# VHH binders against q54mt0: the designs that were tried, part 36

Target 1, 331 residues: q54mt0
Amino acid sequence: MRPISLRLHERPITQVLFNREGDLLFVAAKDKLVSLWYTTNGERIGSYQCGGVVYSIDVSQDSKYLITASADAKARVWDVSSGRQLDSTDFEVSARSIEFSQGDKQILVVTDQVMGCQAKIHVFDFDKDEVRKLNKSYTLPSPQCKITQATWGPLNKTIFASCEDGAVRIYCTEKRELIKTILDHNKLVTRIEWTKHRIMFMTCSKDGTAKLYDTKTLKLLRTFDTGRPINAAGISPLKPHVILGGGQSAESVTTTKVDASQFKVRFFHIVYGEELGGLIGHIGPVHSICFTPDGKTFATGGEEGLVQVNHLDESYFEFDDDLVYNPPVQH
Short names: E, the ipSAE of ESMFold2; O, the ipSAE of OpenDDE; V2, 0.75 times the mean of E and O plus 0.25 times the DockQ between their complexes.

## First folded at step 18 (VHH; framework vhh_7ubx_2)

Design M3 (at its last look DockQ between E and O 0.67; V2 from the best seeds 0.56)
Fold by ESMFold2, look of step 18:
Structure M3 (fold): chain B 331 residues (1-331), chain A 123 residues (1-123)
Amino acid sequence: as target 1 above (331 residues)
Amino acid sequence: QVQLVESGGGLVQPGGSLRLSCAASGFTFSKYAMTWVRQAPGKGPEWIATIFSGGSTMYDDSTKGRFTISRDNAKNTLYLQMTSLKPEDTALYYCAKESWTYNPSGTYTFDYRGPGTQVTVSS
């Protein structure tokens, strides 16, 4: 395939994100910048400058509002088309994760854990029709552990938090309390990704595995073991495929070659567990992967600041034709 | 070396029209988005409109419907057709290579290199 390469950022990419229509790509990075691009040709539409590293972004369903969480201890709301900042709120510490609820009525923000300050999960009401967009609603009891990401569960009835101790912690939004802890990873959980309709979710971990769960029962369905830290997953909305990315930092690679295979993104069949292939394109760890909602395009963002936009062709959609089911290994 | 030279400004009565031009050199004009920006004294830069390499356009709400951005790639020239001009449109108008960046200070940053062209709408 022939990717479009976006080379604006010179610091690690923290997140790549498509809007609901799939025609816009947002890129957040440690250079304090979010950039906005047309998906089809990679042309830059604009950039949003924050006062610190941008850890997390999200966009409203109508593509009119961008939200950002950054190391300058702010969450911000932006007008997508003009770039103007519409609102912000301050925290005591870095904002690490941010996400609109399904339906865009609320915004979930996670703040960092540092000495003397516990990690917090904040929920804001979001009112697009008012000048003051962000109105504090509630906080959840602290898990007393660093949180890497929080995300809304189905129908906004739960919030899932991925944590540095290897746990996924699940809160009830109505009771505002912790209701379940899943501790299946032995290292940092880096990311939670949802399948279409949120019927399953996948966890990624520095322990080298990604794990797929049934959302309603919380039962582990399959473990994908790559042997290297997994920072990101992209789940196809069209095919039973997942793309896994990560790798160890490039700081200790030899001078004779860049080990590009160390950072390839790897394709797996979700049901059969079989590796389908890989794509080399980054010279550092991959930190974020996102599919367009139609499943025809995905983007990857790496530590070297490169973003690759891959428009999938017919060969991708034929990966499964010759597969034979091999039962998963029991442990 | 990128060079942008604006022209076509002047003194106009309210309700009048002007056509601004921007001559570009030092880069492959047809491959880049181009932007019109204006700046009144004591104010920060304001985004007016951007035209992309494929011809699609985006406008700030303040000028949508009154101003039209266009380009002629054969002449390496960017245009701004302005109509229904108001005293509030009085500013120095610049063209810029590529699109906006919005800063934490509450202002835009653009890559504009030219002297600009003054548009004055009498009160």
Scores: ipSAE 0.783, ipTM 0.910, lowest interface PAE 0.6, mean pLDDT 90
Fold by OpenDDE, look of step 18:
Structure M3 (fold): chain B 331 residues (1-331), chain A 123 residues (1-123)
Amino acid sequence: as target 1 above (331 residues)
Amino acid sequence: QVQLVESGGGLVQPGGSLRLSCAASGFTFSKYAMTWVRQAPGKGPEWIATIFSGGSTMYDDSTKGRFTISRDNAKNTLYLQMTSLKPEDTALYYCAKESWTYNPSGTYTFDYRGPGTQVTVSS
């Protein structure tokens, strides 16, 4: 099936995100905009204007509230339907990551590490009924490195933070302390993705590997080696498949000729670790991947400002996972 | 050239009904989402509803259940059926092509918008 191409953003996509129902797609980018799309046909509904690069977004379970973290050192709460800004909080430095807790009662925000300022993980109480204000709850102890992402663990009992030093740091939310550090990657961890119900999680890294872990035991279960920096992962809720995307930035290479093959979105079997196939659709590094909750659609966002919405056909779902699946390559 | 022209506004009593129309030209109407917005005196613009090319709709909660957005692609016309009108519904009503952008200034920006039609609800 031919993907739906969303063309609006003129700067790199930072995040693509589906709502719970899968009918809305949110796209954050470095052009200071979050755009809202109707998933079914790719029509644009609206956009939210931020004051800086939008690094991270999340949407409430009821799809009523959008939250954004951006380079203008702000976290914002938006009314999804009207696009109205409802609330904002200011930080000393850029906000890099944002996520609703399970149940949407709290919001975590990660701020940037800059000279003289350590990265911080902030937790806010979120009340849907009252003036929708972000109220500071607590701040976690900060590592002496940049945090690329923070995400809630199962039942909000923990917070997982991916770091530039290759570590994933796990904090207890009750004790508000660091309880575990996973140091398996050799370079910056770019992303943490959860499986359904958060029984497993996957880390992506600039070291070219993605790693699958058991959430309870923190045991490493599988390593996927792509040979290229990995920026994003999508885990299918229906199939034992993971999708990995990334590529080397042109800024990091000395050669003028960019091989587009490195920007291929690659499918892997989650258990066996075998590559199943790939999809070519981007001409720059892939920065974000997200499945719809029903697993029938996934979106990718790239450096070139392009979003691809891929509707998976029935043949994909009927495929025997013991066989190699080659998705159609779109040029 | 894209043109949007609203009509159907007027004076109506509380509890009354009114149907607005928006005549579209200069583009393939059937391929685009359309939106109704309104602006009351002294207030910022308010999003009301959007209808997609496929016929799906989205509504603001304040008018949900009372207002219905629809379209006739053969006539290149967008409609807003308003029922149970209240004084607070008094505003200039606009139709717009496709999506909205909410600005920090508290205003909406559209690629294309009509001049609007006045709706006044008063006893």
Scores: ipSAE 0.269, ipTM 0.699, lowest interface PAE 1.3, mean pLDDT 90
ESMFold2 (binder alone), look of step 18: mean pLDDT 79; pTM 0.783

Design M4 (at its last look DockQ between E and O 0.30; V2 from the best seeds 0.00; counts 0 for: pae O 8.9 > 2)
Fold by OpenDDE, look of step 18:
Structure M4 (fold): chain B 331 residues (1-331), chain A 123 residues (1-123)
Amino acid sequence: as target 1 above (331 residues)
Amino acid sequence: QVQLVESGGGLVQPGGSLRLSCAASGFTFSKYAMTWVRQAPGKGPEWIATIFSGGSTMYDDSTKGRFTISRDNAKNTLYLQMTSLKPEDTALYYCAKESWTYNPSGQYVFDYRGPGTQVTVSS
């Protein structure tokens, strides 16, 4: 099936995110804008204007609230339907990552590491019924490196933080202390993705590998080596497949010609690690991948400001055939 | 051409009820979220409710519990059931197709809306 191309953002996409029902797609970008789309037809519903680059977004389970972390050193709470900002909190530095806890009672925010200021993990209480305000709850001990993402572990008992030094740091939320460090990557960890029910998690890295772990034991289960920096991963909730995306930024290469093949979204079998196929739809690095909860659709966001919404055919689910798609050149 | 036509407005006493309708044409109605907004004299547009294509609904707090948004895709019609009407509900009520923007001035901008139907709540 032909993907739906969403063209609005003029700057790199930072995150694509489906709501619980899968009918809404949120897109964050470096143009300071979050856009809202209807998944089925690619129609834009609205947008949320932030004061800086939007690095991270999340949506509540009921799709009523959007939260954003942005370069203007703010976390914001938005009313999804009206587009109104409901609340915000200020930080000393850029907010890089944001996520609702399971149950939407708390919000996790990671702030940037800059000269003289360490990265911090902040947790806020979130009350849907009353003031819809971000109330500061606690801050976790800061590592001596940048945190690219923080995400809630199972049942909110832990927080996982991906770091620039290649480590994943795990914190206990009750004790509010570091309890484990995984150091398997050789470069910056770009993303942590969870499987359904958070039984397993996958890390992506600039070292060109993605790694699958057992959440309970923290045992490394599989390594996917793509040979290119990996920025994003999608884990199918229906099939034992993972989608990996990334590529090298033009700024980092000495060559004038960018090979678009490096921006291919690649499918792998999660258990065996075998590459199953890929999609060529981006002309720059892929920064974000997200499946709908039903697993029938996934979206990708790229450096070129493009979002691709891919509806998977029934044949994909039945036969595990190689998926190769070359969209027409529209540039 | 996208067309939206609101109907059902009128004069009602406080505590009364009205049902508004919006007839849609010129697009595949069932594939789009629809919204009710209102504008009172001297005030900016106010969002009331949205219903998505999948049937999910969202409401503004001011009307929550009193107003119900619904749709009939077979009839290409959007509805707003209003109950327990108050004088403060007096406004021109608009049906709008999905695309909206909240601007810094606190106003709602929609790609498509109808001419509106007047609702007046007065004793």
Scores: ipSAE 0.012, ipTM 0.312, lowest interface PAE 8.9, mean pLDDT 87
Fold by ESMFold2, look of step 18:
Structure M4 (fold): chain B 331 residues (1-331), chain A 123 residues (1-123)
Amino acid sequence: as target 1 above (331 residues)
Amino acid sequence: QVQLVESGGGLVQPGGSLRLSCAASGFTFSKYAMTWVRQAPGKGPEWIATIFSGGSTMYDDSTKGRFTISRDNAKNTLYLQMTSLKPEDTALYYCAKESWTYNPSGQYVFDYRGPGTQVTVSS
């Protein structure tokens, strides 16, 4: 059916995120604002204002705490329901990526690389019962390049970092050391997304490809080539489908024509690799895609500040009906 | 132009009750969330409750159970029923169009609010 359009933000969307129940949608943007919405009707519940661009957000499993990473060099903890800031911590440079560990006992924060300051991966203890929510931190060895995102691996035993040089770097949390580097992309890796139970992960890159890996073996299972920069992926928790989104940034319009078709989100079957369809809904690059946990709704956020909330109907759930396994002819 | 006018404030003894009203004009009232806010002297704004266009409500913990937000879309009017009033409830009460924004200075911010009605709880 027609998507619910959320038109509050006037600057690029950086992240869209559903809570665990799927009834709340968080939207972060470069206008320094995070907005909170009811998923069902798109009505705004509140907004959280930072002192700079909000690059990354996450929400606790109980939906009580929002965390934000901002260009004003702060990570913040917020009370979801009241909007009040509960804690903050300062860095020397912009905070670029933030994520709760599985179980919400720790928070992962990436800080930027600038002249005189290496990119850092910080790990904080999160203590919801204390006045100071963020406590006891350590850092991992710097990859010595800009980091676009860091995310917890299965059971919090590893941390995966997507990097500007096209690498994915994997750290052991117990030993606090780099244990693996995957260099399969030739341009920056924009995002790492997990399948259900984190048995596989997908990397997105400005090189126009998304790559699917087995988490345990790190074996490359499939490459999806869209021919356009990929900023985001949404992996269905219900069907073997992935939605890929991206497109050329607005800053490059001086050398290329703007083509709205390059901003459509494209649906692929993860096993067969076939493109299943597409959805045009943005007039600029898509920067973030997120499914609800039940797999029936997904949201997209674009550079023009538009958020689209899409309820999937029977057509989507029938995509696989056209796929036929043809056994080898027996001679 | 959005206009909001509160009424119903006054002097009340501790434990008493009071009903505030907010008359709204200049926008399609039924399509927007509406909020009650209070501000005591020397303190920042304090979010009380929001009622959404579909009728669902959210309350700050400090007033939950004692205050009830409601709306009458036919009359373009927002209400706050207050019971079990305490001296610390003394404040200027105002209504606002839409729900809260919390800024980096630690303040609730509303683009459109009324001038407020004074509630004073004292013996």
Scores: ipSAE 0.817, ipTM 0.920, lowest interface PAE 0.5, mean pLDDT 90
ESMFold2 (binder alone), look of step 18: mean pLDDT 80; pTM 0.791

Design M5 (at its last fold request DockQ between E and O 0.71; V2 from the best seeds 0.52)
Fold by ESMFold2, fold request of step 20:
Structure M5 (fold): chain B 331 residues (1-331), chain A 123 residues (1-123)
Amino acid sequence: as target 1 above (331 residues)
Amino acid sequence: QVQLVESGGGLVQPGGSLRLSCAASGFTFSKYAMTWVRQAPGKGPEWIATIFSGGSTMYDDSTKGRFTISRDNAKNTLYLQMTSLKPEDTALYYCAKETWTYNPSGQYTFDYRGPGTQVTVSS
């Protein structure tokens, strides 16, 4: 019932991520470290140190390879079990987002936009059986806007980019061109999260809303308005639930004056939009949320460096969500 | 105040066996993962194996099958049983509290480690 608290990192958490089996938890942070933990008991297996802030991570489906994107302008491939770095590639600027394609044949890397350098979306071939793991394949036309994340669409036929101008930009991987711009947010889109089988996707924004879309039609299905910046969403693979987290940075406060309720993670029914509850676990903004693939555990990472691993109990799974929407009087 | 003291090293013939011990104090031994590390002359630290609080283990491929990590929580002692020793196993062996960090320079680092015990495998 009570969360397992992981207290290694002393700087903001940037990402929490479970492997496909759900038995391993990876944590990336601004202290230049990625830590690896057993999910069930919170014991640390090892740490991977980069030369700068780690903004984004992903793990291969076989759990053998970790990839990292870092402010030191490198993407790296690591052997998960030993910690050894297996390969790296250099960019001109910070690497901000990294993700394996479905099937692990390619790796998507986003690099930053700074003076004299436009944001770029890079695609590498991943050759796990070769000494050189990362082989440059292509780049996509720049959106000419800072990209917070890029992620593979269904069957790797598209790439979705969340952008600082509030847009989600969608590229065709075969034609290597922009095919759609969705501009429904009025502030930075922080994250795109997929439902199981990528049938729907959710966008999170600093405008205080999360938006759910049908992937095939790109039709907006629902807007969740929390009234506070949303940095992250965790979509249950088992129940029709989403967990939203965020909050505004508390740059001028001390811990004795923090109103932690503004940083609670909030549960919503994904179809009906009704808030189901909340959980206070952090004294600063929540930056990342991830469910295990079986939907029985989720992790949150906060600005204070705390990671909470929450094992969901029987009462969560016994709730009949349909009763929440019944009218009070029936014929 | 973490204290780790290794013992059991020495000179051994190729193909031989050796059992290393690490006496731990200054922390609740049973709550922490413990690690064996070695460092050969002119080389950086090399992770050998980690044993977790519940008894599960992980090994580096280089010594897998030849070395066995174990612990005795009643004695606050960590062990490394080494068999089929080779000249390439010659190194300073030390124990560490908790697990590895792999840094950008290509080296394992550990926050708390003992002074080590020398193992020399030679004819």
Scores: ipSAE 0.833, ipTM 0.928, lowest interface PAE 0.5, mean pLDDT 90
Fold by OpenDDE, look of step 18:
Structure M5 (fold): chain B 331 residues (1-331), chain A 123 residues (1-123)
Amino acid sequence: as target 1 above (331 residues)
Amino acid sequence: QVQLVESGGGLVQPGGSLRLSCAASGFTFSKYAMTWVRQAPGKGPEWIATIFSGGSTMYDDSTKGRFTISRDNAKNTLYLQMTSLKPEDTALYYCAKETWTYNPSGQYTFDYRGPGTQVTVSS
């Protein structure tokens, strides 16, 4: 199937995110905009203008509230339907990551590490009914490195933080303490993705590998080696497949010829680790991947400002997972 | 050149009904989402509703159930059926191509918008 190409953003995409129903797609980018799209036909619904690069977004379960973290040192709460800003919180430095807790009662925000200021994980209480305001709850102890992402663990009992030093740090939310550190990557961890019900999680890294873990035991289950920096992962809720995307930034390459093949979105079998196939749709590094909750669609966002919405064919779902699936390469 | 021209506004009593029209030209109307917005005196623009090219609709909660957005692609016309009108519905009503952008100043912006039609609800 021909992907739906969303062309609005003129700067790199930072995050693509589907709502719970899968009918809405949110796109954050470095052009300070979050755009909202109707998934079915790729029509734009609206846009939310932030004051800086939008690094991270999340949407409430009922799709009523959008939250954003941006370079202007703000976390914002938005009314999804009207686009109105409902609330904002100021930080000393850029906000890099944001996520609703399960149940949408709390919001975590990660702030940037800069000279003289350590990265911090902030947790806010969120009241949907009355105040629609961010109320500061607590701050976790800060590592001595940059945090690229923080995400809630199962039942909000923990917070997982991916770090520039290759570590994933796990905090207990009740004790508000660091309880575990996973140091398996050799470079910056770019992303943490959860499987359905968060029984497993995957880490992506600039070291060219993605790693799958058991959430309960923190045991490493599988390593996917792509040979290229990995920025994003999508885990299918229907198939035992993971999608990995990334690529080397042109800024880091001394050669003028950019091999577009490095920006291929690659499919892997989650259990066996075998590469199943790939899709070419981006001409720059892929920064974000997200499946719809029903697993029938996934979106990718790239450095070139392009979002691809891919509807998976029935043939994909009928495919025997014991065989290598070679999806059609779309140029 | 994209042109949008609203019509159908006027004076109506509370509880009354009014149907607004927006004539579109200069683009393939059927391929684009269309939006109604309004601006009351002393207030910023308010989003009312959007109808997508496929016919799906979205509404603001304040007008949901009372207002209906529709389109006739053959006539290149957008409609807003308003019922149970209230004094607070008094505003200049605009037709816009595609959808809204909310900016930090608390305003809605559109790529293309008509000059508007005045709706006044008064006893």
Scores: ipSAE 0.463, ipTM 0.770, lowest interface PAE 0.6, mean pLDDT 91
ESMFold2, look of step 18: ipSAE 0.822; ipTM 0.924
ESMFold2 (binder alone), look of step 18: mean pLDDT 79; pTM 0.777
ESMFold2, fold request of step 20: ipSAE 0.808, 0.791; ipTM 0.917, 0.911
ESMFold2 (binder alone), fold request of step 20: mean pLDDT 78, 78, 78; pTM 0.777, 0.777, 0.769
OpenDDE, fold request of step 20: ipSAE 0.085, 0.025, 0.067; ipTM 0.592, 0.509, 0.563

## First folded at step 19 (VHH; framework vhh_7ubx_2)

Design J1 (at its last look DockQ between E and O 0.65; V2 from the best seeds 0.00; counts 0 for: pae O 2.8 > 2, unsure alone 63.8 < 65)
Fold by ESMFold2, look of step 19:
Structure J1 (fold): chain B 331 residues (1-331), chain A 123 residues (1-123)
Amino acid sequence: as target 1 above (331 residues)
Amino acid sequence: QVQLVESGGGLVQPGGSLRLSCAASGFTFSKYAMTWVRQAPGKGPEWIAIIFSGGSTMYDDSTKGRFTISRDNAKNTLYLQMTSLKPEDTALYYCAKETWTYNPSGQYTFDYRGPGTQVTVSS
């Protein structure tokens, strides 16, 4: 009923992430810190300190290894339980996105585009059964624009990259080349989120829309237009619900007093497209949303450094008991 | 202001036992995890046992089965029961409010710690 508030970080949250069991919550932030918490009571287990902003994190399926991408131009592997850094890899520029492959055999890292340096997509081998050493396996051709996130497609056959120009670019891992570009957004794509089993994916954009696609056909199934920049989505694994979050940053509003309602997270029914409700709690843009795998808890992280952990009750699971079927409107 | 004061250290023969205590003040003791940390000469700090506000515990592998962390929230006191002591356990032992942060220089850090109590295991 009442959210648990985690107030360790005083700089923007970049990512919140539950492990596969849902009992651990990882929080990355621009204060160079990743914090680790028990989900049920919000008690901090420990913290992992990097040398720069932590933009992206992931955790292995067995919850034994944490990986981090940082502005200090390093990707790191950590022992979750002890806190110790096990290995690191240096880049020329900031690491912006990091993710384990399905099965934890590889690690995907995106490095930044700056003046004179193209964005790069790196793949490393990872052996979870031995002391891990990061050895580069290959790189993919640069899209020649900034990449906000890269993520593995189904069965690790593809890599999807969300890009600053509004495109989602899809690479074949076997051929190691670009095979598809989806250009449906007119501003940067902030995030790609998968439904359970990766049968559908959702894109979020600063253009104020989130778009849902069938993964096999790449057909656009629905557009959610919030009228405000969308930074993050959380897709329920139990109900046909999505939570969208975002809002305009305080820097962009020229110090004008802002209405806190623009930072509420909003609930939508994926099939009907109907807005189901919202939650107010953040006083700045929401940057990350994650559900536990059982769908009974979700976390949000905001620009002000607040993390909220929401345990859902029966009222949430009753949202669509009285919905009336209206066919979705295609745009 | 947070204050932590350790006691109970001393000289012990190998195989012996000691019980360390940490008196806490300046914060709501029952709301925070508490950690025992040790630092041997020439080495960095290492956490050895953590007890969370709800009473659950976590131990470093090297001390599992030999050391027991406990707390008494009514007395604002943290304990470490040590048995089967080895010369390798010789270190300054201190308690810390909250749990570890692992920093970029490869060391554990703790925001609030006591001055520590010396444990020396020697024939």
Scores: ipSAE 0.753, ipTM 0.886, lowest interface PAE 0.8, mean pLDDT 89
Fold by OpenDDE, look of step 19:
Structure J1 (fold): chain B 331 residues (1-331), chain A 123 residues (1-123)
Amino acid sequence: as target 1 above (331 residues)
Amino acid sequence: QVQLVESGGGLVQPGGSLRLSCAASGFTFSKYAMTWVRQAPGKGPEWIAIIFSGGSTMYDDSTKGRFTISRDNAKNTLYLQMTSLKPEDTALYYCAKETWTYNPSGQYTFDYRGPGTQVTVSS
């Protein structure tokens, strides 16, 4: 099936995100816009104008609220249907990452590290009935490095933070303390992705590798070496497949010859680590990948401002069995 | 050139009904989503509803259950059936092509919009 190409953004895509039902696609970009699309036909519904580069977005489970983190040092809450801004909170520096907790009762925000200001992880209480008040709940200790992403662990008991020093730092939400540090990557960790039930998580890195971990034991299960910086990962909720995307930025390449192959979205078997195939669709680095919850569609966003919506055909689903992960019994 | 012309507005009693129409020209109407927006005096634009090319619809909560957006592709016409009208529904109603953009200043922008039709709900 031919992918649906969404062309609106004139600057790099930072994030693509499906809602719970999979019928809405949110696209954040460096042009200060978040765009909303109907997944089925690729029609644009509307746009949310932010005051700066939009780095991160998330949508509530009921698809009523959109939250955004942007370079204008704001986190915003939006009404999805009307596009109205409902609330905002100001920070001293850029907001880089944002995510609803499971159950949508809290919002996690990461702020940037700049001269004189350390990266911070902020947690806010979110009340759907009183949407006008983001109340700060707590702030976690700074790792003294830039945090690229923070995400809630299972049942919101932990927060995982990917960092520029190649570490993933895990915080206990109850104690509000750092409890674990994973240092397996040799360069900046770009992204943390969860499996459907958060039994496993995957890290992506500029070192050219993605790593799969057991969430409970934090044991490294698999390493995927692509040889190119990895910016994004999509984990299929149906198949034992992971999609990896990335590529070198033009700024980092001293050679005039841009190898388009580096911008391929590559499929791997999650258990065996074998490459299954790839899709060409972008002419620049891929920055974001997301599956629909039903696993039938995935979207990719690239440096060129393009979003590709890919509907997977029946042949894809006939190839492999459903992913069943049985954690090793600690004996 | 894209043209949108709204009609059907007027004075109506609270609890009454009104049907708005929007005649579209200058583009392939059936291929695009269409929206209704309203603006009351002294207030910013309010998004009401959208209908996609395939016929699916979305509504703002303020009008959900009372208003129905529909389209006739053969006539290149967009409709808004309003029921149970309230004084708070008094506004200039606009038809817009495709999409809205909401900015932090509380304003909507549209790719194309008609001149609007006035709806006044008053006893």
Scores: ipSAE 0.058, ipTM 0.581, lowest interface PAE 2.8, mean pLDDT 89
ESMFold2 (binder alone), look of step 19: mean pLDDT 77; pTM 0.768

